# Ledger of designs, part 152: VH-VL binders against Large ribosomal subunit protein uL10m (mRpL10)

Target 1, 224 residues: Large ribosomal subunit protein uL10m (mRpL10), of Drosophila melanogaster (Fruit fly) (q9vpl3)
Amino acid sequence: RGKINIQRPKAPHYERARVVAVTQPKYPELPKAKSCFKTRAERTQQQQENPYNEIIAREVRNWLDHSRLVAFFHLSSITADDIFRVRVQLHKQNLHLKSYGSKIIEQAVKNTRYEAIVPLFHSNHCIVFSPDPEKTAALLRIVRRVPQMVLLGGIVEETMLSRNQLVAYAQMPGLHAVQAQLVQTLSQAPGHLIQQLQAHQNSFVQVLDVHAKNQMNEETPKST
Key: E = the ipSAE of ESMFold2; O = the ipSAE of OpenDDE; V2 = 0.75 times the mean of E and O plus 0.25 times the DockQ between their complexes.

## First folded at step 18 (VH-VL)

Design mc1 (from ja14 with light chain S32D; framework fv_imvotamab_arm2; at its last fold request DockQ between E and O 0.37; V2 from the best seeds 0.73)
Fold by OpenDDE, fold request of step 19:
Structure mc1 (fold): chain C 224 residues (1-224), chain A 118 residues (1-118), chain B 112 residues (1-112)
Amino acid sequence: as target 1 above (224 residues)
Amino acid sequence: EVQLVQSGAEVKKPGESLKISCKGSGYKFTYYWIGWVRQMPGKGLEWMGIIDPSDKYTRYSPSFKGQVTISADKSITTAYLQWSSLKASDTAMYYCARLGYESSLDYWGQGTLVTVSS
Amino acid sequence: DIVMTQTPLSSPVTLGQPASISCRSSQSLVDDDGDTYLSWLQQRPGQPPRLLIYDISNRFSGVPDRFSGSGAGTDFTLKISRVEAEDVGVYYCMQYTHYPWTFGGGTKVEIK
């Protein structure tokens, strides 16, 4: 009579195993007690897109669409007076400082060419908009005095730029300045060419004159 | 042409509420701030506060904080100054003015005379 | 608050003669960027204020060249080289470097 090993019962015969598997009572899964605590995900999903957020998102889109310069900043704790001062300074330069919630920004740029900016908005932030890309230097000048504003990046002429690229851009001469320099350079080129051409001609004439003088001196017989 | 047109003169009694308006035209309203300035009869100019109509950011002078409310409706390009309860001391001319680029208060409304008398 | 003191209170001037108005601030109006936010306003009788000068010395659009602004730090001056009849009114300096923004008490320019 083989000792029934209670610790490792032999697997039942295949047919018995099949019958046991089919006859196992399917206990109705106890209704997962609706945990009174809606998961953070469910709470976030049930946050009915506040119609207000849509309105603000449209506003953000409007700013983006009409701005040739957009700069993104991290904003640390700043006093009301300081932020006002900065806003006024920026305003005088046609620079418009705005602050929006991260969700609003996400909604605003969703499925747009600006979607790549979403990762920049993980904390308190502000955005500066301007229709004038030439104001980049002014922007950076003003912000340098505001330690609470940290430049993260921006968009200039529909091109996304890193912080370093924005700084570099601000240091470049304006397009008009470059054009002016080009025009000046081009205007000087013909004059220089003419001078060079004339220089060669003059040199040639001088050489010929010297040659002619030397020939005349050789032909003068020493009248002994 | 840039213009700020204010609402007409008001005659009120103490304790009454009042809302006066300043409508901007000839420029993009949301791109410029609107300030309010009080001038009491025979007196100088007093800064009251300013609003950015684009996001309704508002900054009051300490002397006027809690005394008035500055607001704006960008849809109709209008800024507002309102009192919940007028006082006789509120009798004055009120001007709205635009804060311009590279300039200061560059364009002014014609003013709204508010008279508060029992 | 920044106190703006204007002198004189009244400036009777003969037509064609120069006028000078002084504005003194209780503290420096130079900000951290080196900018000075001082403006001059003209208010003619029965009219709203009009911007004349911004940032100490810049004439606003449409302002005649007879108006000039100067100064630095705490002392500022508005000059009218040749006073005309239309220049009668009250002139105000305004600072907007420090909040709250403040106006001078005004200087009345009148014709003798």
Scores: ipSAE 0.884, ipTM 0.958, lowest interface PAE 0.5, mean pLDDT 87
Fold by ESMFold2, fold request of step 19:
Structure mc1 (fold): chain C 224 residues (1-224), chain A 118 residues (1-118), chain B 112 residues (1-112)
Amino acid sequence: as target 1 above (224 residues)
Amino acid sequence: EVQLVQSGAEVKKPGESLKISCKGSGYKFTYYWIGWVRQMPGKGLEWMGIIDPSDKYTRYSPSFKGQVTISADKSITTAYLQWSSLKASDTAMYYCARLGYESSLDYWGQGTLVTVSS
Amino acid sequence: DIVMTQTPLSSPVTLGQPASISCRSSQSLVDDDGDTYLSWLQQRPGQPPRLLIYDISNRFSGVPDRFSGSGAGTDFTLKISRVEAEDVGVYYCMQYTHYPWTFGGGTKVEIK
């Protein structure tokens, strides 16, 4: 369909402005009176956008449903060359950068557990989707070099994570986490020793299998 | 099985418009970008541009910016390359190729020969 | 624009002997994350290009192990350890680290 309209990023003061906007009282909107005075041109333009909004909202829902990693960013002004470089680097890691209007995001997550993310999209933003949550570390490494993208938080395995929680998740090593669990298992009370030895054997076989796969991968020349 | 199938050869006159297609199958179309590459008769390869079909994000080579339009329709898993006004110098073979995330331009279409003669 | 210079332009090779193709870029192909997006393509006579090697040295699926890639920075090499009749064609290097993406001029491999 048409291009996703990426709004220009705002200055780093977004967090301060967001807090103010959230704490201000909201008044109900009275759409019936406004609707009666719309011109024919305004109604035609409104009609043109409404079916498109739902099509795009369904696309967002589809990405959310198929992505085990979703990360939300503030997006400041960025050159065409820089955003292209970043999109290519992310694509190489199976990370998919998208930008959607806040209204579209609101429609996409309405009546879902993700409604809490809507306030994050009051300013210019972008979203990164991936089916692979192991790519969280790669995502944060790439974006660290992109000051125009400021991490707000994310979703991993259908669990909403704050900025700090997502950073902590990215630091968890896949192999080392298994090794730490093995060490912790060996130090448990004797009453669990037989069960833990059997789990240790099974986990140790899995770790050796991962190591064998890693060693085979490491024997190929590394790209530079 | 990943395949890119391009539309058939075209014979056109200068000034005519043309839209050629590249239909992808055997993979999730919106997860991969589609690039277009020109090969003039007896010459090497030239990158024309690329599109992410999921959001229509496009980037053109400077040599082709303003000369062609790259587009996609993800509902029929098809990417397009089009000219509003062909020139005789547009006579070439045109390839589409998929940009993989753990590879490069990994699968290529069979090519579309475009002949523009005055 | 990054210029990709291939040598030799033509490589006649005796069947069963090795072939080596060089690709030199006008600037480093290492990005700010330390990655290099250099690929090798094969174009057999009358056919579309085919991916052989990506990220300098990784063989694409279905590519025989007689093809290997190496290099770093600005200097890259494609090697065919034992040239077979089916290896006749034009070989291109391609970079997509830097915009705009560019190809080498091609190296024709043919049997003597």
Scores: ipSAE 0.824, ipTM 0.931, lowest interface PAE 0.8, mean pLDDT 80
ESMFold2, look of step 18: ipSAE 0.815; ipTM 0.928
ESMFold2 (binder alone), look of step 18: mean pLDDT 93; pTM 0.950
OpenDDE, look of step 18: ipSAE 0.881; ipTM 0.953
ESMFold2, fold request of step 19: ipSAE 0.817, 0.808; ipTM 0.931, 0.928
ESMFold2 (binder alone), fold request of step 19: mean pLDDT 92, 93, 93; pTM 0.944, 0.950, 0.948
OpenDDE, fold request of step 19: ipSAE 0.745, 0.884; ipTM 0.920, 0.959

Design mc2 (from ja14 with light chain T97I; framework fv_imvotamab_arm2; at its last fold request DockQ between E and O 0.57; V2 from the best seeds 0.79)
Fold by ESMFold2, fold request of step 19:
Structure mc2 (fold): chain C 224 residues (1-224), chain A 118 residues (1-118), chain B 112 residues (1-112)
Amino acid sequence: as target 1 above (224 residues)
Amino acid sequence: EVQLVQSGAEVKKPGESLKISCKGSGYKFTYYWIGWVRQMPGKGLEWMGIIDPSDKYTRYSPSFKGQVTISADKSITTAYLQWSSLKASDTAMYYCARLGYESSLDYWGQGTLVTVSS
Amino acid sequence: DIVMTQTPLSSPVTLGQPASISCRSSQSLVDSDGDTYLSWLQQRPGQPPRLLIYDISNRFSGVPDRFSGSGAGTDFTLKISRVEAEDVGVYYCMQYIHYPWTFGGGTKVEIK
């Protein structure tokens, strides 16, 4: 089938068009009606692409759902050999480099907490997924030697992190150390509450003492 | 139990097409790549290429680029190796193997013998 | 292409005696982070290859401790401390850091 559209005027259409041209005012072409037609090839291509977009979007959602580490990168021009080496190095660390179109990513995260990532994908990009957030340090070590990949930010344990926050996360001790910091924080909260209550109690007693002294001074005015 | 099961032996004539399969089971198929390796009769191993089934990223050895097509269907956890026009020189044993994380090509299929003769 | 050279090509060994297989690569198989990309495979007669050793020296699951690997950079060795009848076959080294990935030519181990 031909993929081009060619107009083939018929004789009645020619005569109709000539009559209309004679009776029309000088040069008013008001309706922009015919700018919206799609060719059959464009319609067929659009139909074929739309179901595939949702299949790929579901894959992106699946990777997001199963990845406790996600990192977003701007991707500059890179050779096939270099990107293959990077993918192999990342794979060895259970890190999975993927590329998806911006429309696919937008569709995947629509109506989710991650909609904020969509602007990161208006330029050439790639994403690294991993089920293991402890691999953040390995990820950053590997890509540090790959100037074509520029870190934009990430998601760790369903929390969006800026570039600097992700770098700081990579320097923290493992999950056990983070859990210990949480337990320590919770243990300190009761102590701070008790200390604050005790301080307010002491302040309240002091205010009452001052108030009582003021009442005595007002009731017994002294000269000079 | 990680397992790679390949399709059965094939006897073909030159010029015919062929698609052989490698079905993975016992692991998360999209988390591991599948490589293809040729072994010609009485000879060593040759890497043909590899595919990441999750996004279909594929890399071919220069010796096989344009000679074969590597593909995967993650919905049935299966990778494929395909020829559009077989030659007698394609007579060989073909293995699929999984690329593990630190373990390299850690699990191998049983092999598919392809014989191409008139 | 990176060349993986194995020696010897054939190693007839008395049952119960050690065997040593060498593999030399034309380039380093260690990346800039110190990760290594050298494996040893065993192919018994009539069987598919199987992984023995990864990362130069780590035995894969189910591999007997009579198999050991060593080496650095470009020179690697697979040793079998006491060859058993089931160890007959061809052994290959493999690298997967440099494109294209390559195997050594193989070393046949047989009982004499």
Scores: ipSAE 0.844, ipTM 0.941, lowest interface PAE 0.6, mean pLDDT 81
Fold by OpenDDE, fold request of step 19:
Structure mc2 (fold): chain C 224 residues (1-224), chain A 118 residues (1-118), chain B 112 residues (1-112)
Amino acid sequence: as target 1 above (224 residues)
Amino acid sequence: EVQLVQSGAEVKKPGESLKISCKGSGYKFTYYWIGWVRQMPGKGLEWMGIIDPSDKYTRYSPSFKGQVTISADKSITTAYLQWSSLKASDTAMYYCARLGYESSLDYWGQGTLVTVSS
Amino acid sequence: DIVMTQTPLSSPVTLGQPASISCRSSQSLVDSDGDTYLSWLQQRPGQPPRLLIYDISNRFSGVPDRFSGSGAGTDFTLKISRVEAEDVGVYYCMQYIHYPWTFGGGTKVEIK
């Protein structure tokens, strides 16, 4: 009785192979286990219809509408204690640090003038709101000591500003100071113009006077 | 005028749940944080935790973490402090206080006396 | 936790005389911007605490001029220039830069 090589069974005779092929139990294809993981698309669609997200989006819109200063930050890994400290420091200056999901932000700014900010929210981020644009300098001072917060840009007085523009804005004197400077400059402008216009005339008169004096000196006969 | 009005005194038994309230008025409620402070009978002030009502961001003192829950309902400008199961040791006066701008705890509630006795 | 130590525990004072309360912190209360997170609270008998001083020396709205705060780093002082009858109560220092926020043990001011 030849040892049946179980490792390399000889191909069965054609007729046996046919019978085996026909008698092979057709196991129903295991229902593709609907991966409990909703596809990113399905999750995104379901998230869009979440009434809770709409409520939060409205809140974000409310913050945007009532804020004259909005600053966007990338937020790196930070401890709970450190972020709390920063929040307290900001709060002391009427600066309100908030964190929202990217989808919520997208919903909040959809069909608004702020839609252009959406690309800033691809990573971990936080937003600082304030009703007082004069607090921009204070904001930058506080966050300078927080390496985990990287300024991306902002909105001041309904104008979108780059990072550099926001820094420049923070260095500007207050509106009243600028107005005062403007008034001073405008008040000095006519005087300077008059001086410049008169400078040539005065110089001409001086030259004429010198010439007249020289002529008078030449006409004085040497009384021999 | 800025006011924080707390709920009335509570007398409870050990094991009972309790939720006390602090209603803010005279200011924009969502722009200020609300802290909670415990004062045991004849003792000093103890910091419990704080909440930002605008986004419900909450921080607890380590001593009170897991012992109490701080929450807020901005629609009715009210902050809450709650216990799931009271202990006799929870007998104290509880104060809510507002964290102000350029200041600290600037306005305080009148306090809520909680008595837990068998 | 930051320990706030107040001295004295009790301060009996004659009406019209000055009072001084000391508060010492176990760590510096100064942040990176130079701001100091120290406040003084007054609690009259049977009343909630009231803010007196914030940021070491700033009087809160409605606080009389007889109250003044001073100090730096870890050592702070509350002074009452002329104690009045209404000043009777317990005074607390508070730090709110290091979490958890902590209070001093309190100083009881009473009239002799």
Scores: ipSAE 0.895, ipTM 0.964, lowest interface PAE 0.5, mean pLDDT 88
ESMFold2, look of step 18: ipSAE 0.809; ipTM 0.927
ESMFold2 (binder alone), look of step 18: mean pLDDT 93; pTM 0.951
OpenDDE, look of step 18: ipSAE 0.885; ipTM 0.957
ESMFold2, fold request of step 19: ipSAE 0.831, 0.825; ipTM 0.937, 0.933
ESMFold2 (binder alone), fold request of step 19: mean pLDDT 93, 93, 93; pTM 0.951, 0.948, 0.949
OpenDDE, fold request of step 19: ipSAE 0.894, 0.889; ipTM 0.964, 0.962

Design mc3 (from ja14 with heavy chain D52E; framework fv_imvotamab_arm2; at its last fold request DockQ between E and O 0.02; V2 from the best seeds 0.00; counts 0 for: placed apart)
Fold by OpenDDE, look of step 18:
Structure mc3 (fold): chain C 224 residues (1-224), chain A 118 residues (1-118), chain B 112 residues (1-112)
Amino acid sequence: as target 1 above (224 residues)
Amino acid sequence: EVQLVQSGAEVKKPGESLKISCKGSGYKFTYYWIGWVRQMPGKGLEWMGIIEPSDKYTRYSPSFKGQVTISADKSITTAYLQWSSLKASDTAMYYCARLGYESSLDYWGQGTLVTVSS
Amino acid sequence: DIVMTQTPLSSPVTLGQPASISCRSSQSLVDSDGDTYLSWLQQRPGQPPRLLIYDISNRFSGVPDRFSGSGAGTDFTLKISRVEAEDVGVYYCMQYTHYPWTFGGGTKVEIK
């Protein structure tokens, strides 16, 4: 009676193998718990248009419409104390830090001039609003010390600005200063033009006067 | 003119719930934070917490966390301080105050006296 | 928590004389930006607190010039150059650099 090699059983005869293959119970694949595979995106899509979301979306729109400075940030993991500190610091500068869900923002900006900002809102983000565009420098100063807040871009005076453009803007003299400079430059331009135009005329007149004086001196007969 | 008007004095028994109010006027309510300060009889000022009415962001002092609830209704420009169950030790004057820009607690309510007695 | 210690507890002052109140914090009130969030409040008898000074030395709107604030780091002072009858009350320092915000114990200014 040949020792049944339990470690390497001989492959069953083809017919037996076929019967075994057909008689293997096809266990219905346990429904992959849809819950485990639903991407965060799919979970978020099923968020039924909660009337509440509409209210919040409206609020976001209101903030956007009444803000002259809007800055978008990626927000990394931050402690409650740290974010509070930042919020207080921002508040003192009339800067308002808000955090909204991406879907809410999408809903808020849908069919608006702000629709282009949607791609900026990935994962964790926060928005800083201000009615005062002159606070851009203050904003950047405050957030520079908050490594968890990464500037993505912003809107200043209804113009979309990249991160670099916002930084540049913050370094610019205030609008009033620039306007004043512009006015000064514009006010000086005509004066300079007039001076330049007059300078040529004056030079010409001076040359003519000198010429006239020289002619008068030549016509004075040396009374021998 | 910026004003914070608080609800009237309250006399309650231990175990009762209470909600007092602070109504802001003369400014854009949603842009300013409202803090609450407790002053026990004959004692100093104690910070309780603060709320940003626009998004209802709230931060409590550790001593008051879980003891009170701070809320706000921006539609009526009102902030609230509430207790689910009052204690005799809650007897105090409660002030609301606005956190100003480039300032501190710049405007204060007149205070609400809460008396909790058996 | 930051402990704010005020001295003196009581300051009897003659009308027209100066008064000085000290406030010491248990830790520096200078934040990472170099800002110091210290305020002085006045509470008259039977009235709510009133802001006098913010950010160490800035007078709040409507506050008389006789009030001045100074200090740095952990030591702060409120001065009243000439005490008037209306200045009677309790004065508090408040820090809001560190959470939780904390008040000093108060200094009672009284007229002799």
Scores: ipSAE 0.866, ipTM 0.949, lowest interface PAE 0.6, mean pLDDT 87
Fold by ESMFold2, fold request of step 19:
Structure mc3 (fold): chain C 224 residues (1-224), chain A 118 residues (1-118), chain B 112 residues (1-112)
Amino acid sequence: as target 1 above (224 residues)
Amino acid sequence: EVQLVQSGAEVKKPGESLKISCKGSGYKFTYYWIGWVRQMPGKGLEWMGIIEPSDKYTRYSPSFKGQVTISADKSITTAYLQWSSLKASDTAMYYCARLGYESSLDYWGQGTLVTVSS
Amino acid sequence: DIVMTQTPLSSPVTLGQPASISCRSSQSLVDSDGDTYLSWLQQRPGQPPRLLIYDISNRFSGVPDRFSGSGAGTDFTLKISRVEAEDVGVYYCMQYTHYPWTFGGGTKVEIK
């Protein structure tokens, strides 16, 4: 019956802590005093969590308001060394990795167009925020080498994007890339290069259409 | 102008507690990490740890884990380094530094001299 | 832990002459994304450290162009093309590619 481990290390301290002076019952169960302590601790946790939940939710709203790029990931088991390395790599690109409880995320996005993201946080997760939407390609490049982070989707320029849409957005040429393609067009026959630019631009228009559809409110989108 | 201003010099006895501060100004405090670096008298630089103030994510050097606590209060743009029980071997200059994106430890505080003597 | 070995320990230099400081890491400082987080710091007498060079070769804002950095993998160099009186101090390399972050032991630059 395993008396060696239970009998010596726990019995003397347990009885003194609980002030038990009589013989033990035949079927040892959790003492009511310990169950009562859990009930009090649970109540205390609830009282302490409520004010902190709103403070943290406001912080999440602030990050959402100031981030033109937000990406959501499922996070599987990862070593402290690996997550630190990833955080540093992301920070170097002005990308900010954070984790919040699903209850906090629900509070933060309540009565906003982003309520649809709440189911993404039912499991282990992390979020990457950035003011720089042009850093989407860098984000995907960094996390490609991190199998513990699985992209679920994101928000770009206040538009909800699926995983595939975010990947497509990252492939869109930036202003520099568009200017380089124009120089090549001036030097070469324009046929195939124009088709590639048009396809990328059409993909970007599709992303903007998703943005417009995701706005429940007809107010003018924020611009930066 | 980016500035990190540290609390003043401290003279303490072994066993006493101490909390020193590093106040950042002139930048968005929550976008940058704050690191702490020790320089023992006549010695080089030692990384103690780093904090991201926005979510209080903290990573300690193995040499300092369990020896100090790094914390931050983003509402007053301040990072802290604290000891629960000082040792004479804690006598050193302590610097805070900001980890910039697309740079490195780019701006440094003026340093806080901590002297621990019996 | 990554050991950062600097040579020389002391570099007395005539004003206007070049100085070269070496930093060698015990392991490659190239991360999984191909980046190298190697920096050079200057600490003038009685002052806090100051960032000179980041990412091997990029000069930080306000750093004179007589400072340059180079290297790859495990071997890195800071060069001062013409040493001036204000360049007196101790120079440190620092890596933050790998946990824990580590500094070199320092190289003291002095005027002969």
Scores: ipSAE 0.815, ipTM 0.927, lowest interface PAE 0.9, mean pLDDT 80
ESMFold2, look of step 18: ipSAE 0.795; ipTM 0.921
ESMFold2 (binder alone), look of step 18: mean pLDDT 93; pTM 0.948
ESMFold2, fold request of step 19: ipSAE 0.814, 0.797; ipTM 0.927, 0.922
ESMFold2 (binder alone), fold request of step 19: mean pLDDT 92, 92, 93; pTM 0.945, 0.944, 0.948
OpenDDE, fold request of step 19: ipSAE 0.803, 0.770, 0.786; ipTM 0.945, 0.931, 0.939

